# Ledger of designs, part 14: VH-VL binders against Peptidoglycan editing factor PgeF (pgeF)

Target 1, 264 residues: Peptidoglycan editing factor PgeF (pgeF), of Synechocystis sp. (p74606)
Amino acid sequence: MTMGDDLWGWQNINGSPYLTCALLAPWPHAFFTRAFYPQLPEQLITYLDPQGKAFRVKQVHGDVTLTATEIGQTPLAPDSTHPPADGIISDAPHQGVWVASADCTPVLIGDLIGKRVAAIHAGWRGTKARIVPKTIDKFLALGSELKDLRVALGPAIAGEVYQVDPWVALEVGQSVQAVQKLATEEQQWDHLSTMVNPPVLPDAEPEKYRLDVRRINQLQLLELGFAQEQIAVAPHCTFQMEELFFSYRRTHTKEVQWSGIVSY

## First folded at step 20 (VH-VL)

Design o6 (from z3 with heavy chain A33D Q99H)
Fold by ESMFold2 at other seeds, fold request of step 24:
Structure o6 (fold): chain C 264 residues (1-264), chain A 124 residues (1-124), chain B 107 residues (1-107)
Amino acid sequence: as target 1 above (264 residues)
Amino acid sequence: QVQLVESGGGVVQPGRSLRLSCAASGFTFSYYDMHWVRQAPGKGLEWVAIIWYDGDNEYYADSVKGRFTISRDNSKNTLYLQMNGLRAEDTAVYYCARHYEDWSTDEYLPFDYWGQGTLVTVSS
Amino acid sequence: EIVLTQSPDFQSVTPKEKVTITCRASQSIGTSLHWYQQKPDQSPKLLIKWASQSISGVPSRFSGSGSGTDFTLTINSLEAEDAAAYYCHQTYRLPHTFGPGTKVDIK
């Protein structure tokens, strides 16, 4: 727990590596790598639960999380066989919930007591809109207790390389309540850049900043009352680890990796 | 069939206001950031403004900042440009544009669909 | 803001010959550079995205190259319908900007 990097383990299927997190050990789960492309969740779930059914959505970089039941009740996105959303919560056993990413943060959540699991796609737009806190609120509304939740923030583009415009860094930073409450933008910038493990870093280019989206999501969870030991943050960078991950920032192509977790 | 149709252009006096509309169809309007781009007669393209998919954020070119307001009504599938304090230099064909569809990313994207444009002429 | 320049301003080219248009950015923009064609009295049409990536439905005679500050659009064998203005466009940062355009005519 105390080392952080001891929580993350590499697994292998037929020479193809994927990542798991010890906080999610009760549930079959994976942060798959590019090695599994072009396999889709309907195929990938068989590695995790041969009896499982895969659930996925048409990700739109928004803040909506649907239950597996709600997916069947939600109108489909245009030219898609899936409804629009960026998160999924299970509501029965043997449901695999899945998100795709290529730099955005895949978030997997398990409820030790309530048995629900979730997958969330959290890019900077969804993080600004607080999709993770909204999903936690949905867990609580369904009867979960905060202390029973375990959250893993998977491989994503790292803060030290994620160059963004200043307004992006500031708007996403303001999604942290402690920042939002400060009276001036100058105070907000100062807080975001000087706190321990700052989510906003300087860039050599004067009108750019670097943004750690995983750190912002972690801060949002801590403000909700999570203990640090309930949250695991992967150190892996999709941009820098080209052999393992697709990165849209690197190639500007649509290839993605999938992350999923299965309820029991 | 993606369609973008601008309207509201015309001749106006300097200092007056005009509101442009862009009616969208053939796609789910609320999923896309939308842009205005203008082209003065015989000149090149000039980017004017962006509004995010949910209408909560916008950004303007310096040439129009403080005078123009981009907005959208997702229930009507309509993009707007409120143009106040018009000047002769604002004379142009105004296009609305939709970004290329690529849901793998939060990156800024190029424009794959443009309207036919509506002419605004600012003259005394 | 990032200034884009294009060269040449104007080309008159015989059919079937190669056309080369260059775009230069005032600072490095990686590959965040796109190309558009605008025929007379028409709206712009996207030809190339991300410096060199093809667009479905665009003829293969159009190609793009470059990164950083220097970019090139190439028409490998000019056809009569390619007479148009061509614009580069950067999306590296707001405000987005366009190049001033290059007019290509058939000789």
Scores: ipSAE 0.544, ipTM 0.825, lowest interface PAE 2.9, mean pLDDT 93
Fold by ESMFold2 at other seeds, look of step 22:
Structure o6 (fold): chain C 264 residues (1-264), chain A 124 residues (1-124), chain B 107 residues (1-107)
Amino acid sequence: as target 1 above (264 residues)
Amino acid sequence: QVQLVESGGGVVQPGRSLRLSCAASGFTFSYYDMHWVRQAPGKGLEWVAIIWYDGDNEYYADSVKGRFTISRDNSKNTLYLQMNGLRAEDTAVYYCARHYEDWSTDEYLPFDYWGQGTLVTVSS
Amino acid sequence: EIVLTQSPDFQSVTPKEKVTITCRASQSIGTSLHWYQQKPDQSPKLLIKWASQSISGVPSRFSGSGSGTDFTLTINSLEAEDAAAYYCHQTYRLPHTFGPGTKVDIK
C-alpha cells in the first residue's frame, strides 16, 4: 500500500462497489463504477443526497466550466438536454455536480470554507487546454481561497497503458508551464521523461509514447500552489480494471461511469 | 441534416495557388475536428490534413506539408485549404470531412459526413 | 506512415454471392480500422467503425472483423446497389491513411 492508497476507500450499495476519497469526506461524493450503469446522475444522486438536484453538461472535451446557475442560462447543445461544457461548479446547497468518463480523468473538488464543489471531465484535450487550472481560477473569482480546496483525481486510463502519438504527449506535457518554458523540444522531452514520477513513459513501439494524464493534471495543480496534501490521485486504471470500469480505449463503445459530488 | 459544401476548385497552372472552402451547417461546427481528403481521377482516397475544433493545431500528409495550409473560421462555420505551389499530382477531387460524433473519447475517429467534393485540376 | 494494402484490387461477383475484402496494415493498429463505400460519382460513406462495429442505417449484410494487422469486410449476400469501391482507413496514428481500394462489380 502507499499513502495515496490510504485516501481511497471502496464502498458498496446493494453489492455494487463505488470509490470515495478521504480528502472529500465532508461532501457526499462518489466515483461510481460500471456496476451502476445504466443509472444516470438524476437517479444516482439519491444515494448521496435524496434532497439533491443533479446537474450535468454535454461534455465536448473542452475547457469550459459552468456554475449551476450558468447551466440554466446557457443554450443547449444540439440534440441534447444539456449545455456544452466539461466542468460544473455548485452555487447553492444540495446541488450534485456530475461528469461521465471512460478513460478521461474525473476530477472532484471541494471548498472546505466556501462550500462550493466541482466536477470536471479532463481528457487529454481538456488537460492540454488547462481546464483544471481554469476551474481553479473560477473558484478564486467566486471568493474561494486556494488553501481551502481539496482535489481528487479519480479512476482513469493509467499512463503505463495509455499509448499516444508523440505530438499528443508533447503538447499535453507543454501545458505544464515548467515544460513550456524550456528552450527546445529535446529539453521538454527530457524533462517530461526523467522527472520524479514522469508523466511520459517509453513505449516499445518507436513512434509511440505512454502518457499519464492524471500526473499532468497533478503537475498543473502543484504549479498553481497546491500542497501535495490537497491533491489525491487515484491509482485505479479504467483500461486494466475491466471488472470495475468501462474503457473507451478497450472497447470503443459509449458506456460510461459517473462521478459526482454534492454541496451542502 | 449535416451538410458540408466544398467550393473554390478549378483549373490552374503548376506553381499557382488556390483556396478551397467548406461551408458547414446542421451541426455545431466549433465542436468538431475537420479533415481534407482528396481523390485523384480514377484513383483512391488520400488523407490530406486535419485541423482541431478550435483551430489551434493542424497536421498534414507529407505529400502536401509546407505547401498546403488548413484553417477554419468558427464564426463563419467554414473550413479552408490554402494550396500553394500546386503540382500536377495535386489534381484531385477535394472532400472535407467531419469525424464521427462520440463524446466519450479522445481517440481519433473515422469520418461520418463528407462533402460532395470540388475538383482541382493542375495543368499547364 | 502506416501502409494499408487491400485484396483483391477488383472482383466481379454474381448477385447474392458472399464478398470478402481484406485489408492488411504494415504494423499492428489494434482495432483502429474503418471501412467506407464509394459508389460511382459519390462521396465515401462510412460502413464499419473500429473494425467490426455497425453504423446506423448501413444494411446488416455488411460486417467487419479483425484486429492487429489483418482485417476483413464481408458483404454477406451481394445486392446490385453494392457495386462500388471499398476502402479501409486507419486512425491509429497521424498521418491517417487509406487502403488503395477494392472495386466490386456485378458479373
Scores: ipSAE 0.626, ipTM 0.851, lowest interface PAE 2.2, mean pLDDT 93
Fold by ESMFold2 at other seeds, fold request of step 24:
Structure o6 (fold): chain C 264 residues (1-264), chain A 124 residues (1-124), chain B 107 residues (1-107)
Amino acid sequence: as target 1 above (264 residues)
Amino acid sequence: QVQLVESGGGVVQPGRSLRLSCAASGFTFSYYDMHWVRQAPGKGLEWVAIIWYDGDNEYYADSVKGRFTISRDNSKNTLYLQMNGLRAEDTAVYYCARHYEDWSTDEYLPFDYWGQGTLVTVSS
Amino acid sequence: EIVLTQSPDFQSVTPKEKVTITCRASQSIGTSLHWYQQKPDQSPKLLIKWASQSISGVPSRFSGSGSGTDFTLTINSLEAEDAAAYYCHQTYRLPHTFGPGTKVDIK
C-alpha cells in the first residue's frame, strides 16, 4: 500500500463514479458520489456484497456508535424506522455499515485481525464530542487492538472553504487533548493556527474562521496512538466538487451521498 | 405533538432575579439545540441565547451576557433561563424555540416550534 | 453582530393584491435568511427557510428570494388570514438576529 494520494482510487459502475481507499482494500467498501442518488444502503450494498445486510441509523450529529446487534436492541428515533446514532460497528460477517453525509466527514474503519468494520458520521458537533475516539474505545472494548485498525476519512467539506464562527472553531479544536490542556484561549488559538497542516485557517471575513474537520479527526486519532500510516485522509471537497457530491453548505437541501463498508 | 410550555414569568423590580422554565414534550428533547427569544411589548423579536443539545455549550446575546444563564436538564425535558440583575429593558414575552428538524446538517437552523411565551415585566 | 432592517414598517393592502417585504443585512449572509409570520397574540411561525425554500403546510402564495444582503418575501394574492407581522431572521452567525418586523394589514 502507498502513502498519500496513491491510497485513493476512483471506481465506476455503469458510468457512476465512487471512491475507494487502499488502506481498506481487505473489505468491500465505497465512498459513493451523488451519481448514486436516490439509491439507499439496502440497494447500494448489492454492489459491494450480494449476501450483505445493510445497517444504518438515524443520524443526530451525536457521539453514539452502535453495534449491528445493538441496533436491534435500541429504541427507534421518533418518526423513524432507525435508532439514533452516528456510528455503527459490525459484529458478524456480511454486515454492511453505512453513513450519509453532505459535508460532514464519513469515516470508515476496518480491523485487520478482529474483522470488525465501522462507519462513522462526524460533523463538527460529533467531532467536538469525540465520536471517533469513542468508537475506537468501543473497538478496543470488543477485543480489537489499535495497531490492527485502518481508518479512512472520506470526502467532506474542505477546511479551505468551511467557514464557521470563531467559537465553533475553538470548541472543536479543544477536542484535541493537546489543545484542551493549554492554560489560555490565546495559547489554544496559537496552537490550532500555527501547527503543521493547521486545522484552523483564517478567513477574509471578520469574525469567521475556516475549520478542517478531517484534520481535527486525524489529530484525535494520532493522539490515541495511531501511526500516520494507519490513517488515510481524502483530499476531496464536497462543496467544491459539485459534479461529484452533494453539499448542504452549497444548496441547503437534504440530498446526501452514502459511504459504507462490509465485514466478512 | 410537539409542545413547548414556558413558565416563571412575572412582575419584578429592577435588580431582581427570575428563573424561566420551558417544558418540552412530543419530541426527543436531547437531540435539539434550544433557544430563548424575547419580544418587548409592541416590539420585534430579539434572540437571547442558545444551548447545545447536550448542555455543554451556550452562547448569549451581548445585551444579556453575564446576567442570564441558559441551562437544560435532558432527564426532565426542561430548558431554563436564569435571569439576574434584571433591567427595565428586559421586559418582554420570553419564548423558547426548537430548531428546524434537518438531520443531514450541522448548520445553524431556523426555528420550527415556539412556545406560547411567558411575560416578564421589570418595573419599579 | 449582523443588523437586519425591513421595509416597509407597515403596509395596508387590498385583498387579492401582492405584498412585497424587503429585508437588508448589514453584511453578506449568503442565503442564511429565514422568514416568520406572527399573527396577533400568537407565537411566530416559520414560512420560508434559506431565503427561498418552502415549508410544508405553508400556502404556496408565500415565496422568498434574494441572497447576500437583499431579501424579499412575497405574498401573492393576499388573504384575510395573512394580516400579521413578518420577521426576517439570519442564522449565518451567532448571535442570531431578527429584523424589526413588517406589519401587514387588510385595507
Scores: ipSAE 0.634, ipTM 0.855, lowest interface PAE 2.3, mean pLDDT 93

Design o6 (from z3 with heavy chain A33D Q99H)
Fold by ESMFold2, look of step 22:
Structure o6 (fold): chain C 264 residues (1-264), chain A 124 residues (1-124), chain B 107 residues (1-107)
Amino acid sequence: as target 1 above (264 residues)
Amino acid sequence: QVQLVESGGGVVQPGRSLRLSCAASGFTFSYYDMHWVRQAPGKGLEWVAIIWYDGDNEYYADSVKGRFTISRDNSKNTLYLQMNGLRAEDTAVYYCARHYEDWSTDEYLPFDYWGQGTLVTVSS
Amino acid sequence: EIVLTQSPDFQSVTPKEKVTITCRASQSIGTSLHWYQQKPDQSPKLLIKWASQSISGVPSRFSGSGSGTDFTLTINSLEAEDAAAYYCHQTYRLPHTFGPGTKVDIK
């Protein structure tokens, strides 16, 4: 029925399911499920590229994206073997870039011409800080052209169930330029709740709202000039699909799934 | 070794002001949201305020809103509480607190480290 | 604002006996409820997070249960060093709130 639904495919390795996106078909990639836990990117990359090297960061819910070279040049986070960041861009062939998530949005990006790939961890804090636009700016600074980029927003907690405090919904919504420019808070709320496919939904509890973080990231990309056909948004909810995904909102435990993409 | 040390408490008359400091060490201060919690002598714990890791957002208990200002200086690893218009009911030990370490979430987290506290007494 | 109540206010207990402390929230808070111990003249210490999850370094005699509005902290076999005040704490929404406390003494 819809072209967007045809972009997402389930794949299987020895009975364990993972998700791929047709927009990223040129690159080995995966949004892995809980079935692969506790495997780490160093093992998982062998399913995608046996020649590949895995790159990871210590995610801190910030707005920093590092190149693979910059990872080696950045001081490690305290008590970690990885530097602090929430995004990674490849800068050579056979580099796998990886992020972990359990409700936050994993974003995978490929450059059809420049060959660079990226992985971004985008929770509501990073989305408010515009990590995805900042990563796009970094692609452009490295010589990429916007028209050549393909973006997949992977499984995350769905707006239908992501209950948040009002200030969170508003502050994250204000990261969209069209919202930020409105003169009053009342106008901002109205815009966020009445636009087509609204990123802010009502909650039965009067002092709560529901926030679609993937939709906010999609809006940020559209405002940068992306065409709809360059962006795929997974319909999968990590909270509701317990059999397939860990969800921090559901269990308050540290288990995660990994998503990665490999340059060629 | 995580350490939080409050200072700036003392005796002050009603209506006056005090500024509290909390010096942090043994962890990367700029990665954590920070809180103030107070405890009147012989009474229970009362949450006062939060400031987010980057200093861009803060939230206050209704009892102090408009009178207290939480702030931070990440270059000095220091948390502050500016307390104006002090009242007798503000007499308490003031603690700074750090949330539990969990980098996998944007959720509000419980507090794993607390300072030793600094006493504020509001008395004529 | 979410109000937490605790019961009992005070409990004097013989060593090695079981202690049960309850916390009730004025609305459902899922499992966003945590427990702290405060010994005399000390800062609070986190005992249980997310209603029932253990904290490294906390003795196994401490456990928590519950969800929604009703929560319980249990000390299975009380030790002398457990004489303290115990507080529940909700992080479901801002403003965060604490229960009024339960003081536990040794007989």
Scores: ipSAE 0.616, ipTM 0.846, lowest interface PAE 2.5, mean pLDDT 93
Fold by ESMFold2, fold request of step 24:
Structure o6 (fold): chain C 264 residues (1-264), chain A 124 residues (1-124), chain B 107 residues (1-107)
Amino acid sequence: as target 1 above (264 residues)
Amino acid sequence: QVQLVESGGGVVQPGRSLRLSCAASGFTFSYYDMHWVRQAPGKGLEWVAIIWYDGDNEYYADSVKGRFTISRDNSKNTLYLQMNGLRAEDTAVYYCARHYEDWSTDEYLPFDYWGQGTLVTVSS
Amino acid sequence: EIVLTQSPDFQSVTPKEKVTITCRASQSIGTSLHWYQQKPDQSPKLLIKWASQSISGVPSRFSGSGSGTDFTLTINSLEAEDAAAYYCHQTYRLPHTFGPGTKVDIK
């Protein structure tokens, strides 16, 4: 069993709090809070590795992960200085890889042996499209082994408050292969709602459900063969913890926090 | 400058089919979810369908489900609406629309650009 | 499906006067309500998003307010070019729905 609260530590820089995860202790990393707004990764990386270079992408809620080298080779997104993607894998030392979020799940990954790190932005669309498993496949293709990977799922909107339409809950739930393989939608709903720590919760409004996107991503990783001890899931809710995090669901404004991890 | 241009409207008999196109320019089409919205003559706006930016998913209004198919060809910057089994109540101007640009969220977003519309008239 | 109603159906208004248009949702939709302007023989144009948030390039005389089930679009001082139909639009859930429209003419 994993006790997520023991893995998560609050750190402070001159009154500004940020979060770290013990599974990622070998790498400089942070899940920054709203207190660091409007600082960008190019500034934030100096708190983690003054020698590091920050890499980021124009997030489009898709399923594409680029290496740091591929970022320089990929056409820029419109009206942006960055290419479109939702994940980044390092391919050299001293590379900081970064994602922005305001309810979507920031995922940080480290390879204890292969030295590669990754940052992934996983909203419900990217989770449905299995961006996290696709990124793990990319680690493996680059020579990593599953047993060496450590994964932290950071602060995001919690399942207990993330109200969605039924079709969203079902289609995201079907991204878990054990669910997708069930013969009927009734069986799929039953499984998603009744398993231990269910990713789909009821809502008082009859044509709404509540969706735990972090739990779905965790289930996807477990299906790939990760041990529970390789995965940390933050208990922090960006919607409920207004003092610490921006939440698009709460305010419908564009402010974000950044999460990043630096390779060695 | 963002432009959306619908085409393919016309007069058709009930039960027949028609295919609408929406040509997109002035933005990277493949990064945006796209919608169809219709407006019957003298009436209000009615949402018809959405297709996600990569063409992987679609959702339809109940009034058209099973009869209409939304699709896209990102290599041609074109959105399509295949309309089968047309009925008199499908008579409308059909608009294509692009969602408001806000990449910080995966919420449903309002529509910031609309095409000029193409008229479909279903009559015998 | 969420039904939106609008009031009034029609207003004829003297230039420089205030216009108030209301939209009511059949259930609470939080602030997932947006406003569009449609001038004669033109496509709709987004005016207000998320009940009250401004859109770049839209004149400041347009403002929105409300949450839950009751929403208001205000044109603080009507200009001649504002003669149009105005629609509210909910994105709380699919299918999206629009209000029936409010036509504003110059008196």
Scores: ipSAE 0.644, ipTM 0.849, lowest interface PAE 2.2, mean pLDDT 93

## First folded at step 22 (VH-VL; from o4 with heavy chain Q99H, light chain Y92H)

Design bb4
Fold by ESMFold2, look of step 22:
Structure bb4 (fold): chain C 264 residues (1-264), chain A 124 residues (1-124), chain B 107 residues (1-107)
Amino acid sequence: as target 1 above (264 residues)
Amino acid sequence: QVQLVESGGGVVQPGRSLRLSCAASGFTFSYYDMHWVRQAPGKGLEWVAIIWYDGDNEYYADSVKGRFTISRDNSKNTLYLQMNGLRAEDTAVYYCARHYEDWSSDEYLPFDYWGQGTLVTVSS
Amino acid sequence: EIVLTQSPDFQSVTPKEKVTITCRASQSIGTSLHWYQQKPDQSPKLLIKWASQSISGVPSRFSGSGSGTDFTLTINSLEAEDAAAYYCHQTHRLPHTFGPGTKVDIK
């Protein structure tokens, strides 16, 4: 089950497994599994940084990323103790930033020099809206340099099983600028299905496709100028790995796992 | 206390236009995809259209494509249906509907709240 | 588009008896099938989501089952207030579609 020479490592707390990424080794971080449910970030952060303060948002599948300071300045969502957003950037030491997922991609980011960290929730709607590039823009506006950033795309539903309608596959694919600029939809489909490691795969059901949301996010980052070694993509599928992860596509129930990263 | 209230229905001649509104309250309107569903007198339910939470995408039933336009104004918590080229078969009660809230979902969801409906009659 | 059919079109049922309504999809839709109740002169009300999952505030006498193409709504012990039309609804793909409805009356 473990690939011996990859960037991804399994860790354990009292028999409960969680995943870490070598690109993020400077920061305490985790992609927790279902084994930690129903623990919340306020509890989970103690495994990563006993001095840390947890920050989270009410995820709405949008494209907004808030700093820890902006969270305190943003009106709360109705019936929630958190403001609406889908990403968080730290702005002080010992801040843990967290996102929940159950098929959508959890994205953790660290800045080696500027010390800021981020967590992003990227489903297909947020990916279409380019939440990850918009968060990178926010890092740059805060003084970060692109070469110092390290990005890990965590466990999510795999493209090989993520059945979607054709319009979803096409519109999410068009969030990649090289695709969007092609003259016809036929050219866009061809590009998305025939490129190396294609983000769009065929499905046996008529008028369905399979979509690799992590691959689309990776393509968006490469177009921004990231080097391949700055990006890690987890091979883990939340749908197929039932023992380790919740999947909304599998059960249509509200259980989630949390992913987080702590600034120093 | 979620409320959806449709308005703008009435009697119109074939070929004319009508604009329906749906006023939303008791929830954060901008989090939700919104739908129109209609029901002809004595008939079943027919799905009409969806608009995504941010207003950037929409999809229509074949029976209304090219004639109806769904839209929303998130600053006013209001959903709209612009109905052009009305036909006798468009006569129906029109409902707006909100999808079931599910924190972790990027799926198409069933509808947990419906308005009371507004009647459109196309008299030929 | 995915066509849903329902059976029967109409049932007249004595209170306390069991009611069974079937919905059949023209292709597999997994568990992306939902059930609604519509009482006369009222808006539809969600009863069951994802084929078999309960909705808060819906009486436990309502249950759902099935996957793929064949789905069933069951009312274990019919109450007088359950006289209504019942619709299945698929969200597997756009356009979303409803079944034609099943009317349940009290004898």
Scores: ipSAE 0.690, ipTM 0.861, lowest interface PAE 1.8, mean pLDDT 92
Fold by ESMFold2 at other seeds, look of step 23:
Structure bb4 (fold): chain C 264 residues (1-264), chain A 124 residues (1-124), chain B 107 residues (1-107)
Amino acid sequence: as target 1 above (264 residues)
Amino acid sequence: QVQLVESGGGVVQPGRSLRLSCAASGFTFSYYDMHWVRQAPGKGLEWVAIIWYDGDNEYYADSVKGRFTISRDNSKNTLYLQMNGLRAEDTAVYYCARHYEDWSSDEYLPFDYWGQGTLVTVSS
Amino acid sequence: EIVLTQSPDFQSVTPKEKVTITCRASQSIGTSLHWYQQKPDQSPKLLIKWASQSISGVPSRFSGSGSGTDFTLTINSLEAEDAAAYYCHQTHRLPHTFGPGTKVDIK
């Protein structure tokens, strides 16, 4: 298998599998599978850090990342017990930061020196709005250095099965600045479809495309100056791997899996 | 709690213009794609237009393309429909609609809340 | 554009009997088909999403089935308050479209 495949390890607790990433080995972390449903972060954190406190948000497919302190200071979303955001950065030891997903990309980040960790929920709306780069900017504003960050892009719907309308593929593709700077939409489409490991693929249905949201997020990180060795991309598809993951595209039901990382 | 209230309907002559408003409350307006749907008296539902949550994109039914403009002001929690070059066939009750709250707003979703509608009558 | 058709246009049905309404799409739309009820002088109400999924607060006598091009809404024991128009709605692609409606009255 490839070097990226070597980074991903299956773990097991009481017969239930979950996934870990070698780039994040310094931190207790997991990309949990459907086998842990309906457990919530408040229970799941006990598998990672029995002393840890779980932090989560009302995910709204936006571009906002909050620190754990800001969560306590932010007004709650309507009809929710959590403030609205799609990313969380830790600001003290023993904080677990969590996101739910069922096709959208869960992104876990660790800072080897600054000790901060983050969890980000990145669907196509958040990816278009560049939530991952904005979260990296927030790390830097808090004193982190880019070279110290390690990023894992977890299980999500794979590009080869993620059918979308053309405007979605184009708008999300334009969030990559090298694409946005091209003079015409024809050039932008050509670039997105012909680059190495293209994020946009053809679909058999007329006027549909397939979009690799993990690949777009990876491209955004590379543009920020990350080395490839700082980024791990899970090969797992939530849509195709029904026995392991829930997928909103597959069932249109609200079941999710959780991914989390704990600071030390 | 969730409320959508349309206004701005009335009787206008063919060729004239009219602007509809939809005031939203009880939810965070900027998280939702918004739609206009119309219904001619005694007839069925006809989808008119969508505007995405951030206002960056819109799409229209062919019957209104080039004449109608959907817009939104997220700071005022208000959806608009500017209707130019009105024709007798545009006579309808106009509804604004919000998509179903679901785990992912990345999908096209059905509509769970509708306003009460505002009547537009195009008559000479 | 995806055209939806409905059958029948109109039904007059004895209370407690079964009502069946069909919707056909001009091309495959997977399960991206939803059903609405509209009572006289009211705005539409969502009954069924994604062809067959229930909506909180909608009576269990309403059910949906189908995928691809052929879809069915069923009311398994008609109540008086169910006299209404019923519309199918596709969200597979833009423009979104509705079926022409089926009116259901009490005999």
Scores: ipSAE 0.651, ipTM 0.840, lowest interface PAE 1.9, mean pLDDT 92

